# VHH binders against Protein STRICTOSIDINE SYNTHASE-LIKE 2 (SSL2): the designs that were tried, part 7

Target 1, 353 residues: Protein STRICTOSIDINE SYNTHASE-LIKE 2 (SSL2), of Arabidopsis thaliana (Mouse-ear cress) (q9slg8)
Amino acid sequence: EGPKHGGESMLTVQIPDFRLIPTTGALGPESFVFDFFGDGPYTGLSDGRIVKWLANESRWIDFAVTTSAREGCEGPHEHQRTEHVCGRPLGLAFDKSTGDLYIADAYMGLLKVGPTGGVATQVLPRELNEALRFTNSLDINPRTGVVYFTDSSSVYQRRNYIGAMMSGDKTGRLMKYDNTKQVTTLLSNLAFVNGVALSQNGDYLLVVETAMCRILRYWLNETSVKSQSHDNYEIFAEGLPGFPDNIKRSPRGGFWVGLNTKHSKLTKFAMSNAWLGRAALGLPVDWMKVHSVWARYNGNGMAVRLSEDSGVILEVFEGKNENKWISISEVEEKDGTLWVGSVNTPFAGMYKI

## First folded at step 21 (VHH; from g2 with D99E)

Design j4
Fold by ESMFold2, look of step 22:
Structure j4 (fold): chain B 353 residues (1-353), chain A 122 residues (1-122)
Amino acid sequence: as target 1 above (353 residues)
Amino acid sequence: EVQLVESGGGLVQPGGSLRLSCAASGFTFDDYAMNWVRQAPGKGLEWVSEISGSGGDTTYPDSVKGRFTISRDNAKNTLYLQMNSLRPEDTAVYYCAKESYSDSYWGYMDVRGQGTLVTVSS
């Protein structure tokens, strides 16, 4: 009936055929990637580890860490307070040509680790990597090896992300790293830029602006007739019912977008008036703590799959009643299975379509 | 049932050439990108090359670029790998592998054959 030992890696949940997969020892399996051999998924955790799921053994194994300094990183402490030492891997993508795993670590920048795991190393020169204050997401073109990645804010680190949301900060950037070994800024002045995904044929990127509750489309070729903007971008989707996080291609077409929480008329009003947020940040209040309490009571995570052509919502994924998620950061779809992530749960979700 | 059968492996001296073949059946061959993957003794799998369903696009890692050429004959449902300027480091079992999704290169290699051994030694 119940666990009789040190706990199991999996729990059975019946609604709606939803299975929870514990990430024993850490929280926040918020994004997932499979390697090009179909193995995984791999996910980054709150203590700086990247773990790999072994389906035949129903357990996670340690694969990589984003820092070599591991003392005090693992164990039952509050991992958010040690993220700047231990790392916090958020985005993951494999480079097909080398088998390397690239990592967007919120504190350590853009990193990579070989196909056998271990300690990840910096991709960029130290000066360029240190300019990345909140590295959030990436995607890699498997044919060209070009790495597209986001820096959510050059002012607010992850441990203070509510400040980025409240302040009207617009220091987010979408960048690429390619065979020139240089970083090129594709878009700047983004409001809490988050997930990024390449289109199926590689001709555009979708990029999430969390603070604006919208998704932009950036055209990658200079002669694209699909672009209507001087900066090669356009609004792909807006007016989303919650704050978008990661975005991933669906093999059934379109894109899954995790929505960390729904918003209300009050939150929409507050986000539209940045001077209110800046005024509030001047008060002697721990806004991260206020937000954590708010999210616990009002969080209602969901995910949507958007049409590739029009950005219209095609389906909604949302837990019900006792299985409501406080937040959903990502849905990774593989072979009729949805892997569901969150920033602060001690488990990953698995749902069969 | 999807089936992939590799052939053409053997013993070759350094600097030599070999041509591998992969006979495919059980699926619409020209709808899927195809790959070659290799596994050296005691090592993990290493991706070697990919070709689009039509044959119009090919990709290679730096380790084999310029020495290996992937091709396909869609009329014969056959995938090929021409390996030139072979080195001892190319010694491995070579597998052909099918992409998981039609008309896509964003999937994974969901089916592979039993492999053919290539040994490069003096």
Scores: ipSAE 0.612, ipTM 0.863, lowest interface PAE 1.8, mean pLDDT 85
Fold by OpenDDE, look of step 21:
Structure j4 (fold): chain B 353 residues (1-353), chain A 122 residues (1-122)
Amino acid sequence: as target 1 above (353 residues)
Amino acid sequence: EVQLVESGGGLVQPGGSLRLSCAASGFTFDDYAMNWVRQAPGKGLEWVSEISGSGGDTTYPDSVKGRFTISRDNAKNTLYLQMNSLRPEDTAVYYCAKESYSDSYWGYMDVRGQGTLVTVSS
């Protein structure tokens, strides 16, 4: 069994210097990626755009979209209502060999776009792509070009992710796409699988299972299987102090994990009693709205860096005072700066460490 | 200051060969993976090859695999690219580029040289 982290209040480090960068016209810069030349970051937004940060100009530019159907997608409206048409890019990774940006879009599936941007195209055959319901995250082995990606649910779409969590849905999958254009399911029956990241050496994958508040390690090479488990996976980390979302490698070693919300007594209780969630879904309540309101007032997200080998928490960052971290999804580190993503904020966070 | 200086470019006929060199300074050379990248006229940067710090691992895109060979001499702080069976589509400015993080393949190329022009033409 992987390391268990007790609910003990971990040392929170305050970041003295930070900048909030608005994402004009859209919300939810959930994921960040730099290209192999250090440009970016790139991030996906609620209106279906992928935008690129120009560091020298301190502005975002449009880079790509996940669909050509753009009518009614942009502007000040509730993007959640149109995200099935406009797209919702959640996961981003570059292929070193081609320079292509691969995209995990919650509605459009696994896509890619060339290094100059534009309209992304489907990577998988239609039949396989249609089998995806909630494509969420991906990572690419820079040496082999193999794509690993997650589908959070075969039942629930992104706009109903709270329902997925409350229902106890376990239809999430970890999948692999290789140069033979074949898709292989590596893990199934996952409870709201979310972030995925390759290890430093490419020996294993870490997969975030959000609904279980744990991270799994999937060994890719049979020779490296230290796990006594027949299933080539083990628990890497559990008992995290919040709901984990995305996971990214740190250049300093280990992995950054964005925790969307800190655990409360209520959330712990709810997690222990899945029947309550199911019962609650039967109520005439918009739980997405409830959650959004709750998150604004009570939701303190955090960033934790886990050790590469044992999953021990090495660093913890939290928002303080007026700078509350709401619905944190991802932390990307580059050159002494943390890019902090969120599901619902109209800005990206830059923190100097 | 990290410096990379490429040399060895020139005009060559299709099917010909060239050997590029890159002199590195300002960092511990053998701690970092090194890359060759190229930029053709009117096109973006394209990755050409990578070699580990130790020189034990090399990788290539399909576009140059079997024709190009990356190597390094850590004692001389020099990176090489042997290019054989050159094609017109190989015409580009070639850059050597340093990986951003030591002993990592997951970073980005943080520094590249001024480049050397390779022209493949009949």
Scores: ipSAE 0.663, ipTM 0.851, lowest interface PAE 0.8, mean pLDDT 90

## First folded at step 22 (VHH; from j4 with S104T)

Design e3
Fold by ESMFold2, last read:
Structure e3 (fold): chain B 353 residues (1-353), chain A 122 residues (1-122)
Amino acid sequence: as target 1 above (353 residues)
Amino acid sequence: EVQLVESGGGLVQPGGSLRLSCAASGFTFDDYAMNWVRQAPGKGLEWVSEISGSGGDTTYPDSVKGRFTISRDNAKNTLYLQMNSLRPEDTAVYYCAKESYSDTYWGYMDVRGQGTLVTVSS
């Protein structure tokens, strides 16, 4: 398991065993989960649907929706304009004991749906769920059933996420929910908190701060009250080569982290001059539109696998030329296959390693 | 070739007991967590219990906790499920399942055998 690796680059461009798998009728398969029987993956789409991959039939089927009112949600329109009414499922995780799928929906909060699918329902009491403004990611301990989840901002919804980045917002939270029906805040004051993953042994969480380009480690100690406080954390990884999104355990050890875009001269300049972003928000400019246009021409997504022990990059996934990804939100690894996701592509990537 | 062979099922009255066995071969048995999974008529698979490779840690869903006990004999490559206080809703085909990855509980349950039928009826 040594910390050293032998090569300048571990990225393989032109991997012969790959497929781009269209997501019919919608965009943005940004996160993937398999159930505890190995079926899937399941992914949330731009129109509020959650779809399941049927590997033996090579097709997606509709599995669930995050809202009961589906009028105007599906079909050929700009789904970004309807996400706040139709839902936008992001993070997904299964509860081993019930087979229920738990869903972090950016607008509808923390939801769940049974193993046969259907319309998802709220997990939290109404008042607590309505306080979630930008629910992003979750993970569930399969032995205890404890749900750990993130709310990226208490101020900015997903439809204005560039505002959260530009403003320097630090209202993100890492929380847990268990059978006591209580929501406990584990960390607060996070800058665009994003992906969360439990460690293999369940003794810590890794949590992504997208706006700080870093990952924190939060230690869990079920026997110590002092270890339950938000000051039990450390920096796990920093100085990442891009803006991190989701984080997922690798069965080969360590963690895959999606990086929405590699740093460029512009992004490095913006990070060095954050006050300009705050000032620019005072202008009557549609910054989501500006970012959208910029990303189309300049986006360069990648993913890294980090060492569990040290947070050092062990492996890099980056497409080049005709296989370039504008943005990568997540890599989910299962049985020698990497499932690659993005917030705005009409396809998922499937790469055999 | 991983092989899992379940046995010990049968007919029992509510409140009764049964002991299931699972003979395992084709892998290093004590490196893997093992599970029991059941499938009621016309329904999907449901997790019933897990035991760590060493046998030191066991977990159960609330539906069976206190009534079922999982155990293993690593010298004989055998997994057991002691089922007490049986109820009609426990009627199912029971399977043993190997954890997909060694030394973890984060994988998936690999169901391979024919299972053993347990019927709880008056």
Scores: ipSAE 0.666, ipTM 0.885, lowest interface PAE 1.4, mean pLDDT 87
Fold by ESMFold2, look of step 24:
Structure e3 (fold): chain B 353 residues (1-353), chain A 122 residues (1-122)
Amino acid sequence: as target 1 above (353 residues)
Amino acid sequence: EVQLVESGGGLVQPGGSLRLSCAASGFTFDDYAMNWVRQAPGKGLEWVSEISGSGGDTTYPDSVKGRFTISRDNAKNTLYLQMNSLRPEDTAVYYCAKESYSDTYWGYMDVRGQGTLVTVSS
């Protein structure tokens, strides 16, 4: 295989030393974060828990929950049916100055919890937080404390994300929360906006538009864009080989992007004919269940690492045969280890480079 | 082997000043951001300050902003923390920490030394 460090190369990786780390009692460890002391990772689960990995004990411990209403949330049942009650933590980021963990909970909005865990509390005033219908991802500038976060749809909640994809919904927003204690909308009219990541120097954001299979760059320094565009954004990467989910900085430079599903002739046809998706939503069919069945048989998740400057694919992470993932939401790289997430598996993956 | 040796701690009265030092070895010092971290008795680690590899950028949490000043001397591989207007809540063991990755602030703080005790009391 090609070089693991330095240089630009295109790789398909088979993963002989892949370790599966079960998430007891729940599924969907879809995003990972380490604290600023290197401990973790932390991840959110299908039952509304946030758990922390204790590497020296090789086990998860309960760290936090996104709602105090815990009746009926844990234990054997279809967690997807209770996410709107129990919460579904997705994006996670630490604030360096306080040690607080900030949480994008799909149903409960933008939350935070102290460094010792517990029940998370709302960051935004009630009215602003309740306007968040599908809070998905966030990133925090460690020097300024500014929180950047996404709301995937103002119409569709996570429990009907297939509807957001099939309907052609464009109500997604990229927002910030800073020292003014107000929510500022940076971009609107996004098609299933998903992951967000700050650049190394904090001068731009990368924002995933899942339904458009592309990544936008939003410039934060107005001086750098004042002669270019009223929208202050540009296409960073397009024509991706699948539907992008989360985006995370790599310590080797560039950005890892999880791609839930590779494109097929069927998905290309559906994207070219969005009216078919809207028409299909009128049928008495549980499209979430149909997609779930389809993904088990046809899913082929992958991840790519994009160059920081040009958005060109530098590396490809893809399992084959018995190592094939049906969906990959995120790759979090730390100290030569890739932590691989999915919204629908009862385990996290570890791959040592 | 990366080594970080803190010194300069001691007993000081509220309102007093103290200067901490951290001698670094085993790595290219100016390639890495450096941090000060503290641990109060019975509490977890708390970030106190960060300085870039070049020394050009510094950051502080609100709890110490305006009272503490981080600096570095790259010729001597030494990190400093000037602490002024000390308060009883500043009582802690202070550690110097190396950023885990070069040219970034997005990694983690690698705490290795024995630390230096600062006690602020009358």
Scores: ipSAE 0.664, ipTM 0.886, lowest interface PAE 1.5, mean pLDDT 86
Fold by ESMFold2, look of step 22:
Structure e3 (fold): chain B 353 residues (1-353), chain A 122 residues (1-122)
Amino acid sequence: as target 1 above (353 residues)
Amino acid sequence: EVQLVESGGGLVQPGGSLRLSCAASGFTFDDYAMNWVRQAPGKGLEWVSEISGSGGDTTYPDSVKGRFTISRDNAKNTLYLQMNSLRPEDTAVYYCAKESYSDTYWGYMDVRGQGTLVTVSS
């Protein structure tokens, strides 16, 4: 149905046909992309692999890895403890002109791999790539080939993301890389910048600030460049019901946004008082483990599709009871199917709408 | 039923020219961007060019830019590819492809025809 007046009710999508697709040998299919011939999806896993779904055979195949040395990366162990060695691919996007897959790997930076897979290689010169501390997301304009990507923090790596959330860190950046082979910073001072998506006509970017529970719109048109000597952005959406992660265009218009965890009064209070977060980080407490235990019992992930023009919620994806998702990072919609991702599940969700 | 029928291929010497045609039916032609895609022997599909539904915007990869020109005649439901300065590496079966969604270029390329063979050799 059509959109309702904002805030009066949260629509829950009832999906009569769904299945959970196991990811053998690893966790966290948290992001999805299809190639420009409609094949896939491709997803990055907790052990540094990127796998491709073969729909006609109902199985995943290994497609790529983000590190060349694979010893100790795969198999049964706590993959979270080895991500900084093995890589953790988070964002994926294809370049139409070459068929190459571009990868935002949290630890290895901005990478790419050819259409036949293999070991991904760095896109940026070494010194620029080493400055990327928490490479999170990207999108590519299929007509211009311009790559837009995010670095969530210059202080906290993904293995310490709770620090980025709790400390008041504002070192996140939105950047572009184009045919001049230079990196340009479009926005800085972002609080845990996360997903990025181009608008359907390529005239703006939406960029997620997870720690501020908001989405910014950055205009790319000539007016924004010629009229200003600084950033040209506005708030696109705020007051979201949870902490936003990835953002993806919907072929039906608008944008799907994964919301890892719903807000609570406690989380809102903690985020509003950064000094408490910094004090808590000083305690001899493994906050990553505390969060994982809390999320197991209390987490309830959801996703929303936002209007392209106004940022109001058009529809909601949320599981119920035994079918609830502890966390949702992304919804990728293709041909009436929602592919649902999470950082911590041994499966992807596949829901026909 | 969407149908795409390619024609105009043949044998040509390096440096020569060919004009490919694609007759389209079963959909509202001018609502969709159209693409040319090629497949060299033993290789995968490679994107060659895109043109918007109105014909106002065209894009090309560097490998063919300046040598190939995509065009369309919306009155005849026909897509064209003018190929000049042909090289042996342009040898491939050429297919036209409909954009999967109307009024966008973010979908995928829907390849349906048998294609038309272009051979560039001495």
Scores: ipSAE 0.668, ipTM 0.889, lowest interface PAE 1.5, mean pLDDT 87
Fold by OpenDDE, last read:
Structure e3 (fold): chain B 353 residues (1-353), chain A 122 residues (1-122)
Amino acid sequence: as target 1 above (353 residues)
Amino acid sequence: EVQLVESGGGLVQPGGSLRLSCAASGFTFDDYAMNWVRQAPGKGLEWVSEISGSGGDTTYPDSVKGRFTISRDNAKNTLYLQMNSLRPEDTAVYYCAKESYSDTYWGYMDVRGQGTLVTVSS
């Protein structure tokens, strides 16, 4: 079992020089991916667009969308109201063999688009795709082409993800899509499963279980000596100091985890008293809005790098008073730069380390 | 400085064969997976093949699988691509490309050579 982090001394690193890159007209660059030639990053936004960063020009360009129904999607409005129509790309990964960008869209399911962009198409047959309710994250083995992806809930959609958390929903799944075009469920009954990442050698998956504030390790090879469980999974890390969201490999070793919100007395209390959340759901309150407002003021997140073998926290990045990290989702590291994503911010963070 | 120099390109008839070479320098060659990529006229870059640092693992896209063979000589810091049963659609500039991270199966191709032109035409 992985380490418990409740009393762990964290190596806090001072926030380096940073650039906030606006995502004009949209929010929530939640995830980042570079293509196999090092271009990008690509990110998905609240209006359903996938945009690409042009480093030489210091601007975003439109790359892809997950639906052709784009009327009313862009512009200054509450995108949450239209995201079920406009799409909400959350997870991104490239297939090396084809150059295709695979997309985990919260509403449209598992999609892909060619290297030139455009309108993405669903990868799965209609019947299988329709079974997805909250597709969230994915990773692809570049050698095998196998796609691993998560569905956070079979009940709740993204626009109600706070409800999922409050209800104690455990209908999340980790799934596999391979060259046989079949979908296999690897893990079920997950409490708001979120990020997924392959290990450095491809021997296992790490899967973030947000509602449990833990990360699971799923061994891909049955012959793995390290698998002590009959189910080929174990707890990699638990007791994280916040709600983990996405997970990415670090080129320096280990994994970056975006913690959406740091734990507070309130959140700890809520987690310890699950009935409160359920009771609160019975109130005529828009909890998504409440959370959004709350997050603006108290939704301080952080980034932690976990060791590859033991899941120990190696590095911690946090926002400063003047630059609060709000609703952090993902950290992608490339060439000494951290790209920091968020669920709700109108910008992407670029930090030189 | 990392340097990659491709050679072996040329004109070949459909069904013919070519062997490309890539001389690598400026890094520990056997620590990195190596790739071949190609760019056809008017098209983007396409991945053609990968070989692990040790040479034990090779990977191909379906477009070239069974026809192309990637290999390496770590003692000579040289990468090879044997291309058989060449087709007109294989016409492209071929580049060798270094994987960005050592001893990993993931990453990006951070450096590529100047390329060598392969033309398949009757």
Scores: ipSAE 0.782, ipTM 0.899, lowest interface PAE 0.7, mean pLDDT 92

